# VH-VL binders against q9vpl3, part 183

Target 1, 224 residues: q9vpl3
Amino acid sequence: RGKINIQRPKAPHYERARVVAVTQPKYPELPKAKSCFKTRAERTQQQQENPYNEIIAREVRNWLDHSRLVAFFHLSSITADDIFRVRVQLHKQNLHLKSYGSKIIEQAVKNTRYEAIVPLFHSNHCIVFSPDPEKTAALLRIVRRVPQMVLLGGIVEETMLSRNQLVAYAQMPGLHAVQAQLVQTLSQAPGHLIQQLQAHQNSFVQVLDVHAKNQMNEETPKST
Below, E stands for the ipSAE of ESMFold2; O stands for the ipSAE of OpenDDE; V2 stands for 0.75 times the mean of E and O plus 0.25 times the DockQ between their complexes.

## First folded at step 6 (VH-VL)

Design x5 (framework fv_fezakinumab)
Fold by ESMFold2-Fast, scan of step 6:
Structure x5 (fold): chain C 224 residues (1-224), chain A 121 residues (1-121), chain B 111 residues (1-111)
Amino acid sequence: as target 1 above (224 residues)
Amino acid sequence: QVQLVQSGAEVKKPGASVKVSCKASGYTFTSYYMHWVRQAPGQGLEWVGWINPYSGGTFYAQKFRGRVTMTRDTSISTAYMELSRLRSDDTAVYYCARGWEYLDSFYFDYWGRGTLVTVSS
Amino acid sequence: QAVLTQPPSVSGAPGQRVTISCTGSSSNIGAGYDVHWYQQLPGTAPKLLIYGNTNRPSGVPDRFSGSKSGTSASLAITGLQAEDEADYYCQSYDYSLSGSVFGGGTQLTVL
């Protein structure tokens, strides 16, 4: 049934309920006129949802610690059908779209190296996680067709990158991985540094040889 | 490297309690859920529950509620599972396993070697 | 009682292709939850073989592949080898039980 099926996303009931509880925006204090008439159901739901905040915050910490690629987006008004379609497309590339309330994100990253991301989530937002940083290019190709999702920045290999840096990373050839490892070794004691630099020199030569062979096979010979 | 080292085999009488330990190393203990899965001799795998080592929060499968308690000690990166009111059908190898959340479910990327708990009269 | 249904055994000769099925219901695989696969050699702990329906961890040969459709998932092993002889388990999540669920396991015999 093709495109018509996209109009009716088939997210599981439990998954939807969990996502709604987690992704609800931080509620500002309601004006007194509105808050005076909270129903029993509203009060009961508030009490029942409270115990899950720490569990969800822990889930966010687990995603951040386990993922080598994390991308942050501002999210404009988008239909459930549209976001479901994007989620399915991302999942095929091992990219996992998550939305969490601002309080939950703040609780998750407080006293961690990721605390600097909190200001990004004071408006509507979503996060994409992946264990595979090589999927950054695939992520950006998918998201470029979703105007409601605006890239703010990300974390790749434990390094916070701006939007422009993340775009540049996606466009770089495979040499960026070797360069990142080299920078890591430069932060270590002098005794280890020499041994690691020798290993990386050999790796560079290997990568350049592979790149040259691939270029010759895929493109017509260039002239200078 | 990631390692999960479990306590040794236990033999218990029906009605007793058993406490199995699982010591984690090679990763940040508080950054992953710890799950417990059991396997009766010659049978399949059965999920028991999980503990969040950061908060101490727990969640147990319905079959074990009221009989199982999971705890942890972050100072020694160790998780514990205590099963009470033991029955002969609780005889099984009990595994601890590191859980990573993946689209609102968990998969278990590293497993302990298991602890055999034998319940016999 | 296992929640997910697997055939109790499958067999094949070296070099053949075998497929192990995992059948769920509307509250687990049919609800869209991912399927993960584990290999258990005799006397050892299970080892993660496939996660998230199709993904292989580092060190798992590309002979192993996973797929999912509707309420069912499958593990395919191509170029079958003697060392593949083991028990294989599928695993997912069930929202009505609010927990992780396993298949009954499939014993693979290499003839």
Scores: ipSAE 0.000, ipTM 0.414, lowest interface PAE 17.9, mean pLDDT 75

Design x6 (framework fv_ontamalimab)
Fold by ESMFold2-Fast, scan of step 6:
Structure x6 (fold): chain C 224 residues (1-224), chain A 121 residues (1-121), chain B 112 residues (1-112)
Amino acid sequence: as target 1 above (224 residues)
Amino acid sequence: QVQLVQSGAEVKKPGASVKVSCKASGYTFNSYGINWVRQAPGQGLEWMGWISVYSGNTNYAQKVQGRVTMTADTSTSTAYMDLRSLRSDDTAVYYCARDIWYGEFSPFDYWGQGTTVTVSS
Amino acid sequence: DIVMTQTPLSLSVTPGQPASISCKSSQSLLDSDGYTYLYWYLQKPGQPPQLLIYEVSNRFSGVPDRFSGSGSGTDFTLKISRVEAEDVGIYYCMQGIYLPRTFGQGTKVEIK
């Protein structure tokens, strides 16, 4: 069997795309006067937000809102064929592997309860979404054979969990009630969990820096 | 590196009990299960049971069920197998082996060096 | 219980020659997740078993490329393209899909 396309046309995404395609943004009637004294920082800060990024950010929010399981991974270099095979295996379990740029994720989660995840995405990353939290065990079983994907943490039933807490959740077979109680029991104060998630992200930055010093040729993919 | 280090050889009389230890290092102990496998002299491998280190949940092979207890101490990263009412046919090398528990079973990727248990009168 | 049957039970191989071991299960080892839970282990004399092949055909870390696994459903094969002195030992297949986990009887590989 060939390629599997995961297409979930959402009325909000489709409608927004049509509106953007039909109408152009209107600039202010009286733009601020140009200044030769503007610093580089001022010029970069005034960079226009890309309307396309807003559409993708809305897609990310939609995935977060409709998923009871969200898992965050650091992603090392992997071939297109290998990631496609992983995506197919995950899809069989109703697990949806997505990759978005860090600025898009920041825009998507700004002013939401999920804003705390932003630090995880300052390095190479991917996210797996599912409406079914019982699939956590299947997710971790599949990704354990993919050394390029390293679990950082996740969100289960709207509760942020560290890597170890998510693994513990996956070890419980069976009933939704038991697993929901486990999630509540394993959860930490938001500050503690954010520190754990940031520590994982920072460790990978250090590993990447060391790896770069080994004179390895690697170009960062500019995928969304 | 991942290592599983087991306790030393034991010689026991029939009816006694033996407790074998398996000390883990080089990985997050709570993220993996521990299996126990034995091998009688000149015979093949026989699975005895499994423990989820995090939850303490166990599953034992029917032929030893009622005589075996598997436990784990996360503070010392050590798993234990306690086998009671020893018989001469319990004479074997006992191995612990790491297994990842994500709601389904995986291969035994790293093994301890083995503990010889001899049951003789 | 799933019964795992290995053939042959013993092999005497001239160094550098190939060896092939068959493993048959009483039931299919293919799970609904699309994976086949068959594993191969080598136990060298006086040592614990070591994982060679996981999920039918994947070599475990550090395992030489002369080892290969193949098969599907109930019929599986481990091949060694050129047997070396360090490959002497007993080879076991194992199914991991059902409890209790069960092993084949073992195949002893010796050098002539």
Scores: ipSAE 0.006, ipTM 0.487, lowest interface PAE 9.5, mean pLDDT 76

Design x7 (framework fv_anetumab)
Fold by ESMFold2-Fast, scan of step 6:
Structure x7 (fold): chain C 224 residues (1-224), chain A 121 residues (1-121), chain B 111 residues (1-111)
Amino acid sequence: as target 1 above (224 residues)
Amino acid sequence: QVELVQSGAEVKKPGESLKISCKGSGYSFTSYYIGWVRQAPGKGLEWMGIIYPDDSDTRYSPSFQGQVTISADKSISTAYLQWSSLKASDTAMYYCARQWLGDYFSAFDIWGQGTLVTVSS
Amino acid sequence: DIALTQPASVSGSPGQSITISCTGTSSDVGSYNLVSWYQQHPGKAPKLMIYEGSKRPSGVSNRFSGSKSGNTASLTISGLQAEDEADYYCSSYTDSGTLWVFGGGTKLTVL
């Protein structure tokens, strides 16, 4: 029942090789002056930066998927010492303060249920994560003392909430079933919620700009 | 230079009390958590608890809650681990380690040299 | 508390690459990118090698790298050298009632 060592006759193999050889186009060699060295180096740098961003984006997705409480903040200028003090107070309550670039946030939430949050991160921002939604009241108590952090909204039990809805949630006493039902009742359509969050964020930025401009005018020269 | 320096080795009898120390230097002592990690002879690392020295807020592993007391004296940049009544099972190497919630969140970046505690009858 | 699961031992030859795994649950390794790795030589205190899953402290060789997939974190040592022979421990934040938990440790032997 012997298998033949040669599956294809020599003549067809030779003919295939000959056809390939004669059909291959003859391209002129590129002069040394047209070196692609820069393009290769640029591509290598681009590839290195992209893999790093994906690693951090996976970290962001893990935080979002495994946190029952996520709160979004606008972050004004704050010293390293001050933000460290805030991190310590938050950590005591099992609240985890993280800051990521807007491109990383966009990459992390692209094609996910959280894609609607991307517009919140076009300016300075930070996010607080927690596995415990009952810590919302503690979170708001801590950030009330940090004027550099302005609440924009959040996600509780996978439901997007506006600033006012999150404040309302924090004021309610908790049995798990009652709190879950309340979260569903307080929720809004993603499009409407994002429009309101963007409006509040833009209004706050505008107020800060006017205030800064008035202070500069009183000081006589502009800072820049 | 940032370092943590621990007290020397101890040999005790069951039922005796003991307090070991961990002194920080070269950094703002009140700005970092200090954790305690136990290593029984020939065994792995085991987290015991953590203290924030500025306000002495302390958290314990459930396995060590009520078995040890962690404290700190910020005026001398020193953290302590204390037993009211030692048991033979407390025989181990005890490390203190510093933790920061920023770039080293959930990590212990600076470790003491360790204090060997031997409890034998 | 239940420790994270590591192999008891791994071995390699100089110049080779080895990987040490660290398996936990959704309450620790799976939920948080807060895995750290420590190197301990006999008679000495542990030294931080990797934090937050993949980041290296200043002064740690780029031969050491960390990664995480699901409930398993991994430490990879490339270009293995004699001085890498040590015990390696993983650690993670946990929300299960203990703030931090350690793995059982892995003894690395360089043949």
Scores: ipSAE 0.000, ipTM 0.436, lowest interface PAE 13.2, mean pLDDT 75

Design x8 (framework fv_imvotamab_arm2)
Fold by ESMFold2-Fast, scan of step 6:
Structure x8 (fold): chain C 224 residues (1-224), chain A 121 residues (1-121), chain B 112 residues (1-112)
Amino acid sequence: as target 1 above (224 residues)
Amino acid sequence: EVQLVQSGAEVKKPGESLKISCKGSGYSFTTYWIGWVRQMPGKGLEWMGIIYPGDSETRYSPSFQGQVTISADKSITTAYLQWSSLKASDTAMYYCARLWGDYIESYFDYWGQGTLVTVSS
Amino acid sequence: DIVMTQTPLSSPVTLGQPASISCRSSQSLVHRDGNTYLSWLQQRPGQPPRLLIYKISNRFSGVPDRFSGSGAGTDFTLKISRVEAEDVGVYYCMQATHFPLTFGGGTKVEIK
């Protein structure tokens, strides 16, 4: 295959370094962000031991403040190579995959309109940030091929959207979609949006249970 | 095929300026970083710095910051390493190499043949 | 800067026998994206370095199966299952998880 290699992605463009330098806050040395493939227990233990949680929380707030697109995902078990491939593909579209522990997210969104999202992060999760909301369609196309990442909802132009609202937004060609969603979202109580997002999460858990049971049955084809 | 071809050996005196080159071919020159690595006679490898030819962004090793200048000309797919004033301690083999990845999260996948620079009085 | 320590400094090996080279970093090389940017380079006498292994254990294009990499965190190993005459040279580990990029001191593989 000449220059094409499916087993490894093509080299990331320099834009990754530029985007990181431009969009990340200039704080004193930060503890490194946690990888999406780390277990919840590992993330929780590390945060309890880490004295710099507030510095990382400031990083999260900066990402939220400077990103016009934020998408929340449930993340099931995934290999380091698989998540790297996804990260590279997302980066080509100016989409930045980050993972933070639930306590850091809670600290970051405390006293903000988004405090209500904290319950979404009680299980394995990751977040995708972008300064460009028009990349929502690209995000959804990439994620459709990654069954380990399940969209829970997000924020577009400071407006909280459910999974279905983000899918609808991705089909709309421009700025007027944001205005329509602002009006609709402002008419919804935060509790209602959370309930919708939790319902999607619960449905996902049920789908995973069925899939896992089907996989186990296929792996053990021998009848008793 | 990916290939990096470096300029020929140089013999200089202390205080002289020098600019050596590394020409890339067989790939998209503007989408990969090019790095420079020094190897003093009988010693190991030392990373000097890298450049992204697409926009001329550079990153230098702290040990080489201010001692050398890295540049690139994307119209002729060539990267450069330059000294304003050579020292005898600059005597070394200089390699260019293509970087897979970013300035970190990376590895050098293809290497040039090297340019020997000798600085003596 | 991350210090990369290689052992042994020199490894005399009989043709056809295995060789093992170790690399230890002063800090963990696990990047927050979950990858470890530890690579191995081979430099034959009078030649430029050549990539053998990237991200701990992945063989680069054209590299023989006799070369393998392993390790995690701070301890990494390059193994040559059956050393051939062409394998004579200096082997370097390199990290690119932390800035600046740093190389190990090198291990010289020689035939007895």
Scores: ipSAE 0.000, ipTM 0.411, lowest interface PAE 17.9, mean pLDDT 76

Design x9 (framework fv_romosozumab)
Fold by ESMFold2-Fast, scan of step 6:
Structure x9 (fold): chain C 224 residues (1-224), chain A 121 residues (1-121), chain B 107 residues (1-107)
Amino acid sequence: as target 1 above (224 residues)
Amino acid sequence: EVQLVQSGAEVKKPGASVKVSCKASGYTFTSYYMHWVRQAPGQGLEWMGEINPSGGSTGYNQKFKGRVTMTTDTSTSTAYMELRSLRSDDTAVYYCARDYIWEGLSYFDYWGQGTTVTVSS
Amino acid sequence: DIQMTQSPSSLSASVGDRVTITCRASQSISSYLNWYQQKPGKAPKLLIYDASNLETGVPSRFSGSGSGTDFTLTISSLQPEDFATYYCQQSYSTPWTFGGGTKVEIK
């Protein structure tokens, strides 16, 4: 482990097939809208009448609302085996790779605080969710090896961050370290706790404000 | 076998620039990041920066930002590190190192033999 | 930047001794810590990654432990080839930072 293994054990092949089977969705397959030619009105009506789109949209909203880390990627052509490998690596770090159709994402985020992400999904895309924002560093290291996945930006603690800001966030001290530092400051100099909290809050607000401004500046259409 | 082979020793005057090369073999060059780490005589290791050979994106230690440039030539599987405005305290052995980034882990699994750069009047 | 403090700076030991080297991070780095061995005139060599995982080809007498801010490298029974300088390195966030090194010398 850690290096490219020259040996290829045969036993893992059976376990790999089993892992693929258990990671597959257990619910009935959702209908796909791609079919023979239909009139514009018929296509629009069929899309609006699909009850499973609302179910999936609710799942997307649930992931967004209960994930403290959300990262958005452009996804180039990638083999099923390669994406499975990436998904397994991410899952080990409590990072959940999901892919949803653009219409479902638009339906999920319309009239919500997340509506601004819709332009990111006009091309091939995928999203990584996690309840643990401390995993941002692990996420970026895994994705560095996957040239087919290009980071577009993310949401941390319900705040939108650009690619550069999310990278900067990954390099910030963890919450545990920050809290330990503040406790130490309190024990050594009682008057300095407020200054420490204000300094950290101002740095955080500045990064988030810069992200909001950079996100608006970086809202360029990606590949379709 | 994985190998990283660096260019030979250099002697430079203060204010000059030096460009060190690192030729990789035995693996897919674009699948791993390359890092540069230096070590002054009798001192410890100091990270200078990294480069992704796939696309050429770089990250530099703030201490060297503005006078270091890292590049790659994928046709020859070679990484380069250029350090400008040399000072006497830049005298060090400069290493290239391959970065393993599987499963959210990063560590330098293979290192070049090192290039000695001496800066003196 | 994350500062790595390594102790002791040097130690003298005999073949067969148990050697312990410690490394302390200025903030929590979870398990993102690597250990390297460097012999005089040579490049560093990876020994342990992610705090406790032994690199392929490294003898089992080497072990690593720790999480958060405090980490330890142990050599259970020192061999002649183990006289070298050892460095810890955090891989939690850039810039990557190394400890000051511990030189293990023959008694």
Scores: ipSAE 0.005, ipTM 0.458, lowest interface PAE 12.4, mean pLDDT 76

## First folded at step 7 (VH-VL)

Design B10 (framework fv_cemiplimab; at its last look DockQ between E and O 0.43; V2 from the best seeds 0.63)
Fold by OpenDDE, look of step 7:
Structure B10 (fold): chain C 224 residues (1-224), chain A 122 residues (1-122), chain B 107 residues (1-107)
Amino acid sequence: as target 1 above (224 residues)
Amino acid sequence: EVQLLESGGVLVQPGGSLRLSCAASGFTFSNYAMTWVRQAPGKGLEWVSGISWSGGSTYFADSVKGRFTISRDNSKNTLYLQMNSLKGEDTAVYYCARDVFDSDYGLYMDVWGQGTLVTVSS
Amino acid sequence: DIQMTQSPSSLSASVGDSITITCRASQSISTYLNWYQQKPGKAPNLLIYGASSLQSGVPSRFSGSGSGTDFTLTIRTLQPEDFATYYCQQGYDYPRTFGPGTVVDFR
């Protein structure tokens, strides 16, 4: 009895094949999901305001109200494991990595000064929040090791910054450091000025003394 | 040491106005949202108002909306509460508190001042 | 507005006892619930945030649990310094709302 080839079953006899063909239930073609042909506009109109979106939008607003640093990133082919790794690193620096849908962001920032960020959210993106703007340098250091995260821009102290501006900001000495340097420089300036002024006065007095001595020597007649 | 110190609580007549101040020290004041909470004598805690770190967003309880204004001066590390049209029901100890937010934990107040007493009486 | 309730309003216990205070929200607030302790004549102190996270410096005998609408604060091995009023507070939305408080006194 030949081994039943399960991979290539022998075609049934012609008569059996005919009976099977006629008895096969004709299943109506599944209606081509009209949803595939609905224009973006039609899809957007039917999007019932999901109460859940409002809740998430509120979360975004809360982050904005509590964050002095907000950075926007594009995500390119990043794995969940990589995201998790980065999240842990950021968290150690009090940086919070979040991802929200574009519609949620739009809802969250509608009629606010942050409405200009909406165009940044057309693809796979993430946001990093921090209450401390001094953490910008730490953020950039961490992200440099993650090529899948591309910096798009950010908000620092309510000011929108481009990618380049954000990088420049991170390289600047902290405001306090700059202020301290300025104060130091200003505090040293009077001392230098006084020294220079005194040096000039002393030089002038020396020159006068030399002149006076020379005049006295010329007036002493050599009594031969 | 992280500290909040409220001031300005006094006796005022109904319909009067009063401004409270909260001085912050020991932390970067501008990094935090702030809130006012009050407690009437012998009663529980009532949230009054909140302000974002920049002052760009403000929130109020319905009981004080339109009468109270919250503001801050980050250069002076000071939080303010302007109270107008004061009523007897506004008599309370007023606390300032530091706000923290995290998506995992929500909104919470981790540092509180000692409070200042406001008495509204004829 | 989210309404908060607490049970019981007051309880008496002895040193060494374990006590439980319950808090309920009028709607789901996920895990965004905080517990505060207030001693007489003093400002409130944060004990627990996010339903179960212990604030730094708070003894481990304090614990919080719950999600959605029902939450609990448990104090294990009650100490004399635990005499206070305890408040729950929702951190989900504005306006922020507190429970009415639970007074814990000693027998």
Scores: ipSAE 0.687, ipTM 0.869, lowest interface PAE 0.8, mean pLDDT 87
Fold by ESMFold2, look of step 9:
Structure B10 (fold): chain C 224 residues (1-224), chain A 122 residues (1-122), chain B 107 residues (1-107)
Amino acid sequence: as target 1 above (224 residues)
Amino acid sequence: EVQLLESGGVLVQPGGSLRLSCAASGFTFSNYAMTWVRQAPGKGLEWVSGISWSGGSTYFADSVKGRFTISRDNSKNTLYLQMNSLKGEDTAVYYCARDVFDSDYGLYMDVWGQGTLVTVSS
Amino acid sequence: DIQMTQSPSSLSASVGDSITITCRASQSISTYLNWYQQKPGKAPNLLIYGASSLQSGVPSRFSGSGSGTDFTLTIRTLQPEDFATYYCQQGYDYPRTFGPGTVVDFR
């Protein structure tokens, strides 16, 4: 419920369209002066635009500082009631649905490895943030029932993932689940334990290698 | 059961160095950004430093910039504050805190440790 | 930097009283204001985040309100455990800043 938070329902289209139309006058011409005047005017306009954009860009950076999972979607036409219901369902899973303009995203990710995401925001879009990457599976299950939200890709633990890589990540057994299986196996009788560990060794190593590779991967997501 | 436990606060001479640790338990440490807040004896609270969940972004109060560094080891569930060039003004109880952000509410510190006392005196 | 002020700096009250503490920011911080309670020799703990949201486990006699620059913490039916120091803190921008505190003493 911040003043720049877009999770609140917007005013009716008609009322907003009326206000916008009335407020489209020509900008007045600045008084002529030598180069000193243009320098001051440029400084004032730059500071006004940059402070507002920087405030919202700071919100995006705060999301990135606190989110191990970031998912990007193309958003097709959807009613305000339907998107609100999706937002509520996501919120129950600690998944936060947001939208930001492309200029804000560009400013937020400037001088970071994430600059490649900016073109995703030139069209209708939404972003989902979460501190918990284990919620990726829940995210995909919820949006599967929402054809208006088309997954484009994401960021997991600072690694950019393509659409297919994010779907594959969501299907991995959790490290906790693998650790629980190992502890259970070690608690069994010694002879059977050795046999079971040898039989399962390849699958455990394979899962851990995929997980470690994804966490250490610095490559750009696959473009499509 | 969510707990933060600071350690490493001792008496140090001016100009000395000290590393504080904050051990986390009862929650997934790597999901959270973290902060350090200090309180000089008989004084109010002062925010000192913050760090993102990954350690990729760090933030400092002007009073400590260039002298303190913040880091974390997510595999050990531990937050660190390296304090260099210590001054008498750095004498305080140092708290670690779990940091939370939601655009509905802003940034807030929802879980605090018990604090560790750093004394800078010669 | 965003400067935070609190009023009063201290107050004396009796069990059962209703008290109000105010906090002012030097610029608009939306609703990004938090309240912390600290008892002598103890760590602070979060009471209210986002101006008005009550932290889990905090009694309903605590409430917060405000937006922009002016915020209040209200404690209704003051209890013996409520005698403490209260800090406001803005969660809007770095550096994160605290108010100077309000000491609430038993009369």
Scores: ipSAE 0.755, ipTM 0.906, lowest interface PAE 1.0, mean pLDDT 80
ESMFold2, look of step 7: ipSAE 0.743; ipTM 0.899
ESMFold2 (binder alone), look of step 7: mean pLDDT 94; pTM 0.954
ESMFold2 (binder alone), look of step 9: mean pLDDT 94; pTM 0.953
OpenDDE, look of step 9: ipSAE 0.642; ipTM 0.850

